VHH binders against Bifunctional adenosine 5'-phosphosulfate phosphorylase/adenylylsulfatase HINT4 (HINT4). Designs and how they scored, part 20

Target 1, 146 residues: Bifunctional adenosine 5'-phosphosulfate phosphorylase/adenylylsulfatase HINT4 (HINT4), of Arabidopsis thaliana (Mouse-ear cress) (q84vv6)
Amino acid sequence: MAGVNQACIFCEIVRNPTTTRLLHTDEKVIAFQDIKPAAQRHYLVIPKEHIPTVNDLQRRDEDYSLVRHMLSVGQQLLQKDAPQSIHRFGFHQPPFNSVDHLHLHCFALPYVPRWKAIKYKSLGPLGGFIEAETLLEKIRPLLSKV
Short names: E, the ipSAE of ESMFold2; O, the ipSAE of OpenDDE; V2, 0.75 times the mean of E and O plus 0.25 times the DockQ between their complexes.

## First folded at step 13 (VHH; framework vhh_sonelokimab_d1)

Design A2 (from W1 with L106Y; at its last look DockQ between E and O 0.77; V2 from the best seeds 0.81)
Fold by ESMFold2, look of step 13:
Structure A2 (fold): chain B 146 residues (1-146), chain A 124 residues (1-124)
Amino acid sequence: as target 1 above (146 residues)
Amino acid sequence: DVQLVESGGGLVQPGGSLRLSCAASGFTFSKYVMGWFRQAPGKEREFIGAISRTGGRTYYAVSEKGRFTISRDNSKNTLYLQMNSLRPEDTAVYYCAADEGYDWGYWPYEYDYWGQGTLVTVSS
C-alpha cells in the first residue's frame, strides 16, 4: 500500500456522473442503465459508498436499510418504465461479479437474448446470483432481549 | 486507434507450458475487462476466461480451470495467459479481447475490441 490505488469504475460514476445518464440519485444510492443490457430493461442500483460485494454486508440496521432502499429504488424505476413486465432483482455473489462495488441488478424480463439468463442463475449452496429478497432475509438484524 | 496484439505463440510438446502476451494501445486499458478466447480448426471461437479491470478477480471457463492463469499489468497495458499441462486439443489461434461491460462476458459478441491472434501448436 505505497501508491495510488486503482479507481473503482462505479465510484467514478458516483464522483463524475456526466459520462453516465443517471436514472436516480439520492443521498445513499444512484441508478443507471447497464451499458450492455441483458433484458428489455436492465438497471443497476449502487450505493454511493464503496461496498465491494454482498459478502461485506452484515446483520446490521445500516446494511439492511441500504439494501431495502436499493430494492425500493429499483422497483419504483421498473414499475414506472416497464409495468407490464415480470421484474427480477438480485446480486451476483463472488466470483460471478466482475465489478467489486455492490450493485443491484434490476430486470424487466424476458432476457435478450434468452441465453443470458444463465448469467443470473441462482446456484443455491454454490452461490451464483442471489435474489434481493433472499439477501434481505440473510442480513436481517437479529433481535435481542434483555 | 485501438490495437490489441497477441504474441508468444509457437510449437510446444504435450505437457509443456507457454505464456502468451497481449499488448494494448489506443484505449484506457485499466477501464476494460480483458478476456482470452481460442479457435481450433473447424470449431467455434471458445471462451477461456476473463480478468477484472483491477486484476483482482478472474473467471475461467470450466474446461480450462486449473491449467490456465490470466493476469494483467495495467502499468504496461499488457494482458497475459499462462498455459500449463498443454494437450494437443489446446492447439488453436488464441485471441485477446476487451469488454467494457459490467458483467463477465462469456460470448465473443460481448467484446468490443479484438486482437488478430497468435497460433499455439501442441504436438510431439
Scores: ipSAE 0.744, ipTM 0.853, lowest interface PAE 0.9, mean pLDDT 90
Fold by OpenDDE, look of step 13:
Structure A2 (fold): chain B 146 residues (1-146), chain A 124 residues (1-124)
Amino acid sequence: as target 1 above (146 residues)
Amino acid sequence: DVQLVESGGGLVQPGGSLRLSCAASGFTFSKYVMGWFRQAPGKEREFIGAISRTGGRTYYAVSEKGRFTISRDNSKNTLYLQMNSLRPEDTAVYYCAADEGYDWGYWPYEYDYWGQGTLVTVSS
């Protein structure tokens, strides 16, 4: 679903960018620090358009390009701020996301505290997580217009 | 001052139902994920479930077995826990809690505010 959701807390950040310290902003995405960081660096990259979850993405150029751009922004930020760290990028899959606005988790490891790692495992009772590159392969268009 | 006040607890027979309420004040209720926990005598406080800010999404512990339902009314700053098919092992103090985070909070130390709790006793 496209557009703006007035009840969405991430849409609110998009509408009122002065209320949150933004690490990045462009025509399509913004980035900011997670309010409760789970690592030495924990950033979120979100589209300005309201897309609820990874399940709402389609195998089309528009969605593929958006996620690719989100990943690129996250990579650049962590390379700048934590170049000596191992980086990880991914998304929570429903029902393991509490905010229904697509958001890329960007981590400079290690997790802090260490137990936070449980929340971002691909499999387990406390979290479903998909790596950004895995998602990109999943939504890759059948015919590329590049 | 931030306050979370649970109500609705009491004595109920096995197989019975109970609806708990949590009244919030002193903070912007709609900006928080809300959760329910319970603590039985001699046991650790355990996660029951949580509800997203708008109420559009919920997450429950596997142990719930579909017996419990969480809902919220942001216009009333109130969180609810509907409990059905209650069992003696459900006897505990039930707590509501608020989490400002953008992820689900599964553990007590993730939550920012807590109620005083309300006792639920399931006994024949």
Scores: ipSAE 0.894, ipTM 0.937, lowest interface PAE 0.5, mean pLDDT 94
ESMFold2 (binder alone), look of step 13: mean pLDDT 83; pTM 0.860

Design A3 (from W1 with W107Y Y109W; at its last look DockQ between E and O 0.84; V2 from the best seeds 0.82)
Fold by ESMFold2, look of step 13:
Structure A3 (fold): chain B 146 residues (1-146), chain A 124 residues (1-124)
Amino acid sequence: as target 1 above (146 residues)
Amino acid sequence: DVQLVESGGGLVQPGGSLRLSCAASGFTFSKYVMGWFRQAPGKEREFIGAISRTGGRTYYAVSEKGRFTISRDNSKNTLYLQMNSLRPEDTAVYYCAADEGYDWGLYPWEYDYWGQGTLVTVSS
């Protein structure tokens, strides 16, 4: 689907870990704090491979497993760092993403300041911010459930 | 020293076009989202639109869609605003701004660096 993109700021973080302190790294993903947090905790989990947006994900085991892993990492980080907070996980859908590298927003709520909530509003069928579990349902491989 | 310098403002008749430029220095231009704002006399500074670091994605205020086009040339450290079908209501000081955040900045306080502004006057 995607490799490494030298123009992408998130690919640069993957290539040069010394520019951003990582909260997590493994074979497939990294996680780090958003540079301008919108909540008590605001982490990003991104694939090491350059995948532009949620629109580039298919109903395939590889894509489903990747998003499930991203969510699991985000959940583990927030459970460790903010176990008493309400957690929220999701993705911007185009054109509401300003970075074309798939990134899972992981929030420990409330938003700070509270007006930041408007940036992550789900618009249902109109788009906007999509919850991670909703995305997983949309890309779940149908044949693998037989 | 971070600097943003707008140019290209001036007097134009209604229906005319104008292209504004914003020259950037003192920071890695390609690492920032760039935005355009404007402020009419006695009014609040309002968001026009923003462009991603690579230039591949733009986001416009609803009211400005279709007449204005934002672009950037990272090899020249320059941001542009093409304004067409200008109206007297577009008279304002136009500002460029830079934002290091990973989400679209929609409000002035979300931007880190600002230009001095360039005046655009639309009148007959």
Scores: ipSAE 0.728, ipTM 0.858, lowest interface PAE 1.0, mean pLDDT 91
Fold by OpenDDE, look of step 13:
Structure A3 (fold): chain B 146 residues (1-146), chain A 124 residues (1-124)
Amino acid sequence: as target 1 above (146 residues)
Amino acid sequence: DVQLVESGGGLVQPGGSLRLSCAASGFTFSKYVMGWFRQAPGKEREFIGAISRTGGRTYYAVSEKGRFTISRDNSKNTLYLQMNSLRPEDTAVYYCAADEGYDWGLYPWEYDYWGQGTLVTVSS
């Protein structure tokens, strides 16, 4: 993990937040609408720190807390903007992500157009998509400091 | 004006190799995922593969079978497709395309810009 990648398009959004309408920003994460939304609402939550993929996360408090926070932010945004919709949260797993900067997909369903659903199946033409809660269980620390 | 210009197509014998290039201009090349498609006579345009903005990651169609390799040089605004072990069924017009999206574009309608295409004919 590196703090910043100069060539990363998501790091660029973090560095230049005025270029993208942010739905949320705090010390650790930002959130914005996907540039090509796949649902009634399609938001991305990303850490400000450059973490390439879900495979770079470890079973440690810091990573677990970060992903939990990302999920919380996504849940709050969709609860506010689309409370009557079914919500889904997850990550693409390598090599099925095109941007190597950890990003949580937040969907207020249904997918629009409907064919977009194929891109976010756990198994399909685009391969692996892991649910946020499943990832959290995977990276849960063995020993809690709390 | 946005332009994507493919080159390198031509006639090649079965088993041969060919390297296609796509020269981009009129947009910020490094901010786009780039893809290759092909369209054979009487068939639909099909996805070959795509490459991430930095070139660090690629995604290929299942039918690719490791014969094709996509690369890019952002300093030259150029996309490449290396094709090896070519077969008659590889005969098609090959297109490069640009996608501003944050996910892999698997279908033609996901891409924002297209080249005019370059013909590749594999025949003995």
Scores: ipSAE 0.897, ipTM 0.939, lowest interface PAE 0.5, mean pLDDT 95
ESMFold2 (binder alone), look of step 13: mean pLDDT 87; pTM 0.883

Design A4 (from W1 with F27R R57K; at its last look DockQ between E and O 0.81; V2 from the best seeds 0.79)
Fold by ESMFold2, look of step 13:
Structure A4 (fold): chain B 146 residues (1-146), chain A 124 residues (1-124)
Amino acid sequence: as target 1 above (146 residues)
Amino acid sequence: DVQLVESGGGLVQPGGSLRLSCAASGRTFSKYVMGWFRQAPGKEREFIGAISRTGGKTYYAVSEKGRFTISRDNSKNTLYLQMNSLRPEDTAVYYCAADEGYDWGLWPYEYDYWGQGTLVTVSS
């Protein structure tokens, strides 16, 4: 697998999927439950390729397609598992990510306990948690209009 | 399980410095985000800061920025807290803690393993 980092705990999950129950796997991504859920449901969708953070994504077809696919997977999983809940999808921006392997947080709300919401607060231009749709707008390829 | 033992506490005058160590044994040290907390008499355990599994990123409580530095040496299974410009208000028992989670742990209940603590006393 291209871009595997042996020091990265998420790359380890990709390498050894039998050690973590996967909710989804395909050629580009895997999904699994967060080990310490912050909400009624809390899934992570990660690329198999080691991409450290949202800051390493550019306005290019492959990056946009990857994030769109990650979001689609997260949406499908929560629609199946928690259709009656409000869903939220986003990414930590540095320095708020403790793991340097791109991961989409997929929440079925409410947060548990409710004050965990503070960890996933969007700070707008100051950073913090970025909604998946906002990230997609930020990295949408300029050439896609041609 | 990982076992954690803090050391380096003691009596220091205001304005002084101390370096605390946290020795880890048992399971692989590098699998944990590591954090420092403190607890003054009559207060709840307070988050100081945390450091990523590789040591490449740190996250500090806003109130502690600039005076305290967290580092780790995974080859020695050791976590450090360098404390400078100490004040009487820094008097507390200092704890290291290990977290398996994928987010920064900001509260004590989010940490899985704890040391027994080391006392730091800053006299006035």
Scores: ipSAE 0.703, ipTM 0.839, lowest interface PAE 1.1, mean pLDDT 90
Fold by OpenDDE, look of step 13:
Structure A4 (fold): chain B 146 residues (1-146), chain A 124 residues (1-124)
Amino acid sequence: as target 1 above (146 residues)
Amino acid sequence: DVQLVESGGGLVQPGGSLRLSCAASGRTFSKYVMGWFRQAPGKEREFIGAISRTGGKTYYAVSEKGRFTISRDNSKNTLYLQMNSLRPEDTAVYYCAADEGYDWGLWPYEYDYWGQGTLVTVSS
C-alpha cells in the first residue's frame, strides 16, 4: 500500500508534475483534470502515496483523514470553478477501475455526453461506483480512534 | 500517435482456438489501455474486453467471459487475444484499439487509435 509504483501512470504524474497541469498540490494529494472529461468539470484527486484501490483503505485515522482531505480538495475546486452546478464525488470500486491508484472523481454535472453517466452508476454495466461520503462512512475509525 | 496492426485472423472450425496479435508502434504502448472489439457483417462494433496499462487487470464483456483472454507484453508492444471454443457467431473482423483515458473504455467512441482489423471466420 505504501510507496511508489514505477509502472503506475498516476505515480508518474506525481513524480513528474510538469507533464500535467495541476489544479492543486499539497503534501498529501494532487488534483488535475481528467484527460477525457465526462462532465462540465471532471477533476481527479489522487494521493501522492500509491494506494491501489478503495479496498486497500482501512478503518483508521490516516486513511479516513486522507479521503476526507481528497473530498475537501475536490469540493473546493468545483465550488470555485463551477459553483452553480450539481457536484458529485466518488470512486470506482474494483474491478471497475482501470488505474490501480486511488482517485476521486469530481464532477460538475451534467455529464457530457449524457451516456457517460452509465460509467459512474453504483449499479450498471460498469457498476461499483461508490459515493465519497459512503466510502467515508465505511472507513470511519472506531469510536475509540475518533 | 500510435499505429496498430492486427494479425492472426483466419478460418477456423467450430470448437477451435485462435490467438490474435496487435502490434503497436512507438514508445508509448504502456500509456494506453488496450481493447479488443469485433464487428460482424451488418452489426455494430462490439466490445470484447480491455486490459490495463500494466496488464495486471482486465475487463470483459459479460458475453465473452471464459472463452476469451486478453494479455499484453509491453516489452514487445504487443496485445493478444486468445480465443477458445470458437463458434460461428464469433465470425467477425476483430479490431484492437488504444485508449489514453483513465477509465475503462466500453464503447468504440472512447478509443483514440484503431487497427485495420483482422478477419476471423468460424465455419465447418
Scores: ipSAE 0.859, ipTM 0.919, lowest interface PAE 0.5, mean pLDDT 94
ESMFold2 (binder alone), look of step 13: mean pLDDT 84; pTM 0.867

Design A5 (at its last look DockQ between E and O 0.65; V2 from the best seeds 0.00; counts 0 for: pae E 2.4 > 2)
Fold by OpenDDE, look of step 13:
Structure A5 (fold): chain B 146 residues (1-146), chain A 125 residues (1-125)
Amino acid sequence: as target 1 above (146 residues)
Amino acid sequence: DVQLVESGGGLVQPGGSLRLSCAASGFTFSKYVMGWFRQAPGKEREFIGAISRTGGRTYYAVSEKGRFTISRDNSKNTLYLQMNSLRPEDTAVYYCAADEGYDWGLWPYDEYDYWGQGTLVTVSS
């Protein structure tokens, strides 16, 4: 996996955590509110390691565990902050991500405004959005490697 | 003060090429997604394309793919639009815009944070 990218805006947040209000931080990931929230709650969970996109993930224990952890963190945050809402978790797939640093979108629905839903459809004007659970199935390690 | 200043517009013949520039100042250019738009007389403003903060990724309107290329130089705080094989229907005022968001903007629903004054491109024989 690629190390820290000096030009990456999300790596910058990782390096300078005081510049952004973090909702969570641990050894592997940080979480913060999206700068232009699309729902009642819209959080991003990102790895501290620079991983450009979901396409850079492999069917190995390390990547599976990382994404699983990202999802867990997102679930915990939304359960705490918006327990009465429907939650949704997913990733933009290239080329429909503008930031090339893996980031999990965590939504407490409904979308606000409603049209924001278009940005996070599997098929739409801004292309592919993959559900977190679907991604986990895709990158699940093979039994022979477990 | 935040400023986006487009330049490079003018009169060009059909089939010709033109390169527009957008000079940014008053904000941290490298922290923004940049986009190009245009508005023809009597028509709504339309999205042309956008470029990621590092320039590593671009997103184009389907109608403009192949003829237009967006690039940026963060060391110069400058956005570019290379236009080839120009047509009369490309006649419009061209605008650059900046978006602080972490996702691509969905025009015309999403609003960009900053806009230029525009530069006129006229394609005519």
Scores: ipSAE 0.859, ipTM 0.918, lowest interface PAE 0.5, mean pLDDT 94
Fold by ESMFold2, look of step 13:
Formats: structure tokens, C-alpha cells, sequence
Structure A5 (fold): chain B 146 residues (1-146), chain A 125 residues (1-125)
């Protein structure tokens, strides 16, 4: 029930991977090319579980480790495929994501064409694109005090 | 073949309302973000708004807030634009468009993949 969404196009890719060329698959995530790449390399890493947006992540070990794993996968893919490029990793925050299934954007820069950089601009507290490392700090589990 | 066909345009008096439809065929409608655009005589085409694949979110150009409502019915492969409080400056050809991309970002005006032929809306008299 939870974590499955019949209407979600990314859940469909998870269920039917033969229709999409996967760059990576493991028990928790898959990775594939963005259908409209904004850079020479533009990969998406998504959890197999349906998590709608970054706003559905909490300060829990499970959420933190999942995002860390997604980032690690993206880093490994770009290091293999584009080791000489500057890499960037992040998420759209609502309302700027058009797919409600958590997905990490992995770029080998520069953007192509260069104006596409505006799509992924961070607006700080006003939202926009959030860097993966910034999200990780935001959801880092709190320590209990005794 | 991919086809988008707008309908529901016509002549309406100022202050009136009009509902446009966009019938889609030749692609999986629910896999596309849909948008509405318009082009007034002698002006560049302008973005009105967009709606997510499921219909759960909409995005409107700042100038159009409050008067226009975008909706979709994926079971009928149809996109809608409800226009209220129409003014003569709303006179234009209205186009629907479909985008396969996975994000809007801060620039929702990316080139859409498919476009309709348009339907004329005239607000006069």
C-alpha cells in the first residue's frame, strides 16, 4: 500500500525497468538519464519507495541514510562517466518539481544550453533547488539528551 | 500522430466567462505536464499556466492569478481552462501545449513538445 503509487511515472519505471535504460539499480534506488537533460550528463537517482518530495523527509536515520545513499550513487556514476567535469547534486523543492516522486538531480556541468542554470537556482529560504549536502544537514537526526 | 485540439473559443462580452477545452490524442496524456498559452494580435505568445501530470498542482503566471483556472481529466484525455471576469485585453488565440519533461524549475516556460492549433477568444461589445 504505502510506497506504491499507480499514477506515478517514476513508480512505473521502478515496476517496469525494461522500458527505461537504467544506469544503476539496487535494493533501495534506481538511476537513469533525465528525459530532457540540462547538461551533457544529467542523471536522476530515485528511491524505489514512493516518497513525494523533500518535504516528506524527516530527521530519521532511514531518511538520512536514503538520501546519503542516493548522493553516493550519483557521485559514483558521474565520477565514472564524467570525472573531469564539475558535478552538482540537488533536488527541486515544491512547487518546482513536476513529478511527485523524490529524485536527485545529478549534473556534470556546465548546463547545456547555459540558460538552463536558472531552472536549478537555489533561492535560499524562498525555496527553489536545494543542494544535496544542504538537505542532508537539514534532515540529520537529532541527538537525544539525557 | 500526436494531436492537441482546442475548442470552446468565441465571442464573449466583457465581464463574461468562457471555458476552453483541449482534446489530446496520439500520446499517453497522463505522462505529460500540460500548459496554456495565448497570443494577442501583434504580441508575442505568453504563458498562462501549467498543470502537473496528476492535476494535483497548478502554476500560473503572476498576471493571471485569480481569474483563470486550469484543470485536467486524465480519463478523458482533456485539459481545461476556465476564464472568468474577461476583459478586452484577454482577446487572443489560446493554445494548449504538452511537455514530457520531469521538472518545472524556476523556468516553466521551456519549449513544450507539442502544441495545438489554437482557438480564438474575442472579448468585445
Amino acid sequence: as target 1 above (146 residues)
Amino acid sequence: DVQLVESGGGLVQPGGSLRLSCAASGFTFSKYVMGWFRQAPGKEREFIGAISRTGGRTYYAVSEKGRFTISRDNSKNTLYLQMNSLRPEDTAVYYCAADEGYDWGLWPYDEYDYWGQGTLVTVSS
Scores: ipSAE 0.393, ipTM 0.694, lowest interface PAE 2.4, mean pLDDT 87
ESMFold2 (binder alone), look of step 13: mean pLDDT 82; pTM 0.853

Design A6 (from W1 with S30T; at its last look DockQ between E and O 0.68; V2 from the best seeds 0.81)
Fold by ESMFold2, look of step 13:
Structure A6 (fold): chain B 146 residues (1-146), chain A 124 residues (1-124)
Amino acid sequence: as target 1 above (146 residues)
Amino acid sequence: DVQLVESGGGLVQPGGSLRLSCAASGFTFTKYVMGWFRQAPGKEREFIGAISRTGGRTYYAVSEKGRFTISRDNSKNTLYLQMNSLRPEDTAVYYCAADEGYDWGLWPYEYDYWGQGTLVTVSS
């Protein structure tokens, strides 16, 4: 080999989805079932582009549109697959993400087992899990001069 | 056949340091998050921390007070735990474990493979 290269596991899924059944694919994102679901349903929506974490998103049209699209895909999938469940959508903030490739968690509740809820708790100023709508507000582009 | 083999345990005096190793074989090491747990006599197995597949991100239980450092060398299929400022309360069997999941595994049942453990004893 040319050297030790540590590939992102989600980039590998994007490149070679042979072992992962995709629930959705388009030009910008893919969606699939979490390999170890924490809830009745637990899907991940990820960009095809390698974006490490929510901290790499800025108030730009590209970033806002991407996250909005990710959320729309997740909402659409859970409305189809679990319309009678309460849904929750969000992101881990560092250091609570174990994969450095932006991924939206899409839950159809309840958590299984129920104490897994602690992994997805918002910690307010300390960070933790951030709701997708909260992230969208934080990265919403400003008007040009106001 | 999957194996995880811890080494480096032993007797150490309070305030001392010890480096544990975990040699992995029989699986693709870089596909797994690696974690360290410990179990003191009469207690439940306790999460110490974990390290991402690339080694670029670590996550530690808050109880460690910054004394422990997890690292991995993917070219050698080896996981490490550097333990500093050891205290008698750190006496336990230390286990390495592997998890293919996409979230940090915080509980033992979330890990797929386990070593047999290495004993660390901290006493005068």
Scores: ipSAE 0.803, ipTM 0.885, lowest interface PAE 0.8, mean pLDDT 91
Fold by OpenDDE, look of step 13:
Structure A6 (fold): chain B 146 residues (1-146), chain A 124 residues (1-124)
Amino acid sequence: as target 1 above (146 residues)
Amino acid sequence: DVQLVESGGGLVQPGGSLRLSCAASGFTFTKYVMGWFRQAPGKEREFIGAISRTGGRTYYAVSEKGRFTISRDNSKNTLYLQMNSLRPEDTAVYYCAADEGYDWGLWPYEYDYWGQGTLVTVSS
């Protein structure tokens, strides 16, 4: 884990928040619309800290709390903007992520167009998509206060 | 004006190697995932692979993994495709493409900019 990566496009958004319309910002995370939405709503929640992938997360309170917070933010945004839709939250696992900065995909379904669903299957041509709740269970600390 | 210009195509014998280049201009190269596609006569344009913005990550079609290697030099705004162990079925026009998206672009319509292509012919 590194605080900032100068070559990372998501770090750039964090550093220059005026260049992207933010849906949310707090001390730990920002949220914005995906530049090529795959659903009626497709938001990304990212930590301000540069964490490359889900594989860099550990079973510790800090990482668990961060991902939980990311999920909470995504849930709140979609509940506000698309309350009547089915919501889905998850992460790409390497090597199926093109940006090495941890980012939660938040979908208000259905996918548009429908074929976009292929990119976000746990198994498929791309594969490697993990549900947010599944990730949280995976990184849950053994002696967690959360 | 946005331009992607492929080069390096030509005639090669089966088992041979070829390295294609794609020179980009007119847009911020480092903000785009870059991909390679090819289109054989009478067939649809198919995905070969893509490379992340920094070059740190690549994704290949299953059929091409192991023989083809994609790389990029951001200081030169150039994308590369190293092709080894070429086969007659690799004969096609090869295209360079740019994708502004945050996920891998697997389909042609996901890419924003395209080159005109370079012909690769593998024949004895």
Scores: ipSAE 0.895, ipTM 0.937, lowest interface PAE 0.5, mean pLDDT 94
ESMFold2 (binder alone), look of step 13: mean pLDDT 87; pTM 0.889

## First folded at step 14 (VHH; framework vhh_sonelokimab_d1)

Design B1 (from W1 with G55S; at its last look DockQ between E and O 0.77; V2 from the best seeds 0.80)
Fold by OpenDDE, look of step 14:
Structure B1 (fold): chain B 146 residues (1-146), chain A 124 residues (1-124)
Amino acid sequence: as target 1 above (146 residues)
Amino acid sequence: DVQLVESGGGLVQPGGSLRLSCAASGFTFSKYVMGWFRQAPGKEREFIGAISRTSGRTYYAVSEKGRFTISRDNSKNTLYLQMNSLRPEDTAVYYCAADEGYDWGLWPYEYDYWGQGTLVTVSS
C-alpha cells in the first residue's frame, strides 16, 4: 500500500486541507480546482491514498471502485457548477503527468485558451491522455466478487 | 525576492558537451516544476524540457530528446541541463524557468519565474 508520501504535493494537500479550497472530501477522495485552470471549470479529483500513476492501478475491485468513485465525484461537481457545458474526464499517462499522484482531470469545456487542448490529447496506444471511461474498462476486474 | 540564476554557458565545439546549472532562491523550489528553454537570435523562445517536483520524471521536446538531460537537486535548490553532441544550431541563450502548475508547462506563458539566461555558443 502506498499510504502517504511526504514529498508529494498532492499528499500535502490531503494532510493539510485548509491550505487548499476543497470542493469535495470523503473517506477516499478529495477534489479541488486546478491551480492553473485550462477550461471554464478545471477540477482535480485525487485519492487520499498515494497512488503514483494510472499504471499502478490493477484489475482488481478496489482500484476499479476507486476510479469509478473519482469519476462520479467529478461528474457531480461539474453537473452542479457547469451543467450547460460539455464535460470531459481523463488522466495523464506517464510520462505526460508532472505530479506522481493519481489525479482525474475534470473539464467543463471549452479550453481556455484553446491551445491548451494540446496538453490533453489522446495518443491512442502511444499513451497521452486517457479518458476515464477507457481507463475503467482497462482496469475492470476479470472476475467479479460482487 | 525570487531569483533564478543560470550558469555554465560558454563556447563549445561541435560534438562537445556542456552542463548548465540554475540556482533558485526566494521560493520553495521543491514545489515547482522546473523547465529549460532556449532562444536563438531572431527566433522565438522554445521549450527544451521540464522535470517534476520530486519524482525525477522528465518531459522533453521531441527535437531534443536523447541529447539533453534535465535533473535537479532539491537540497541545493539547483536545476541542471546536460547537453551532449552539441551542434551549431544549438547556439542560443538558455533559460531556466519555474512552474507551479500541476501539468507540464510546454509554453513560456505557463511559467511563473524566469532566469536571466546564459549564452551557449557552438562553433568550430
Scores: ipSAE 0.868, ipTM 0.929, lowest interface PAE 0.5, mean pLDDT 94
Fold by ESMFold2, look of step 14:
Structure B1 (fold): chain B 146 residues (1-146), chain A 124 residues (1-124)
Amino acid sequence: as target 1 above (146 residues)
Amino acid sequence: DVQLVESGGGLVQPGGSLRLSCAASGFTFSKYVMGWFRQAPGKEREFIGAISRTSGRTYYAVSEKGRFTISRDNSKNTLYLQMNSLRPEDTAVYYCAADEGYDWGLWPYEYDYWGQGTLVTVSS
């Protein structure tokens, strides 16, 4: 029935940027600081389009291009803001994401406090955190242009 | 002006069930991840599980899955914990908490608002 139309909190940031200072905005994505950073720098890059999780991405040029662009934005931001830190980029896989709007975690390491690292551990076949480059390989189109 | 108030605690026999409620006011309930913690006498506050803002996704501590179910009703600003097959080791003060963060909060320091707790005693 016609009940409460509850907005995704990341879609709200896209619609109303005056409540969150954006580090980047373009046609496809925005970037901002995580509200509770787990590292010296902890940025999120999100698509403006509501895509719930990494599980909604397929081997399509559009999906691959989007994730590649998200990664490029994160890399550029951390290269500018923390060029001498080790950088790490990845995604939570369900059920480890608490927000159902695709978001790339961009870290300038180390984690603060260091035990926060456990939240972002890759568990291999068991899931967990997936590195951005690993996700890109999983969704690379099979029939892309030469 | 922010309040979280737990209710529904009490004495329950082993094997029984109990449903806890957490009434929220003074903030936009649907914008927060909600979690349940418990603290047995002399022990540290222990994470039970959490529930997402609107999607119903839950994340439980490994040790308690299957017996406890977290739900929420955003129209009533209320969080629930259904506890089944209760054991004496479940005796504790149970707390609800709210987290504005974008990752699951697994530790108490990650939660922004806390209730005062409700005592659950499981004894024959």
Scores: ipSAE 0.757, ipTM 0.853, lowest interface PAE 0.9, mean pLDDT 90
ESMFold2 (binder alone), look of step 14: mean pLDDT 84; pTM 0.865

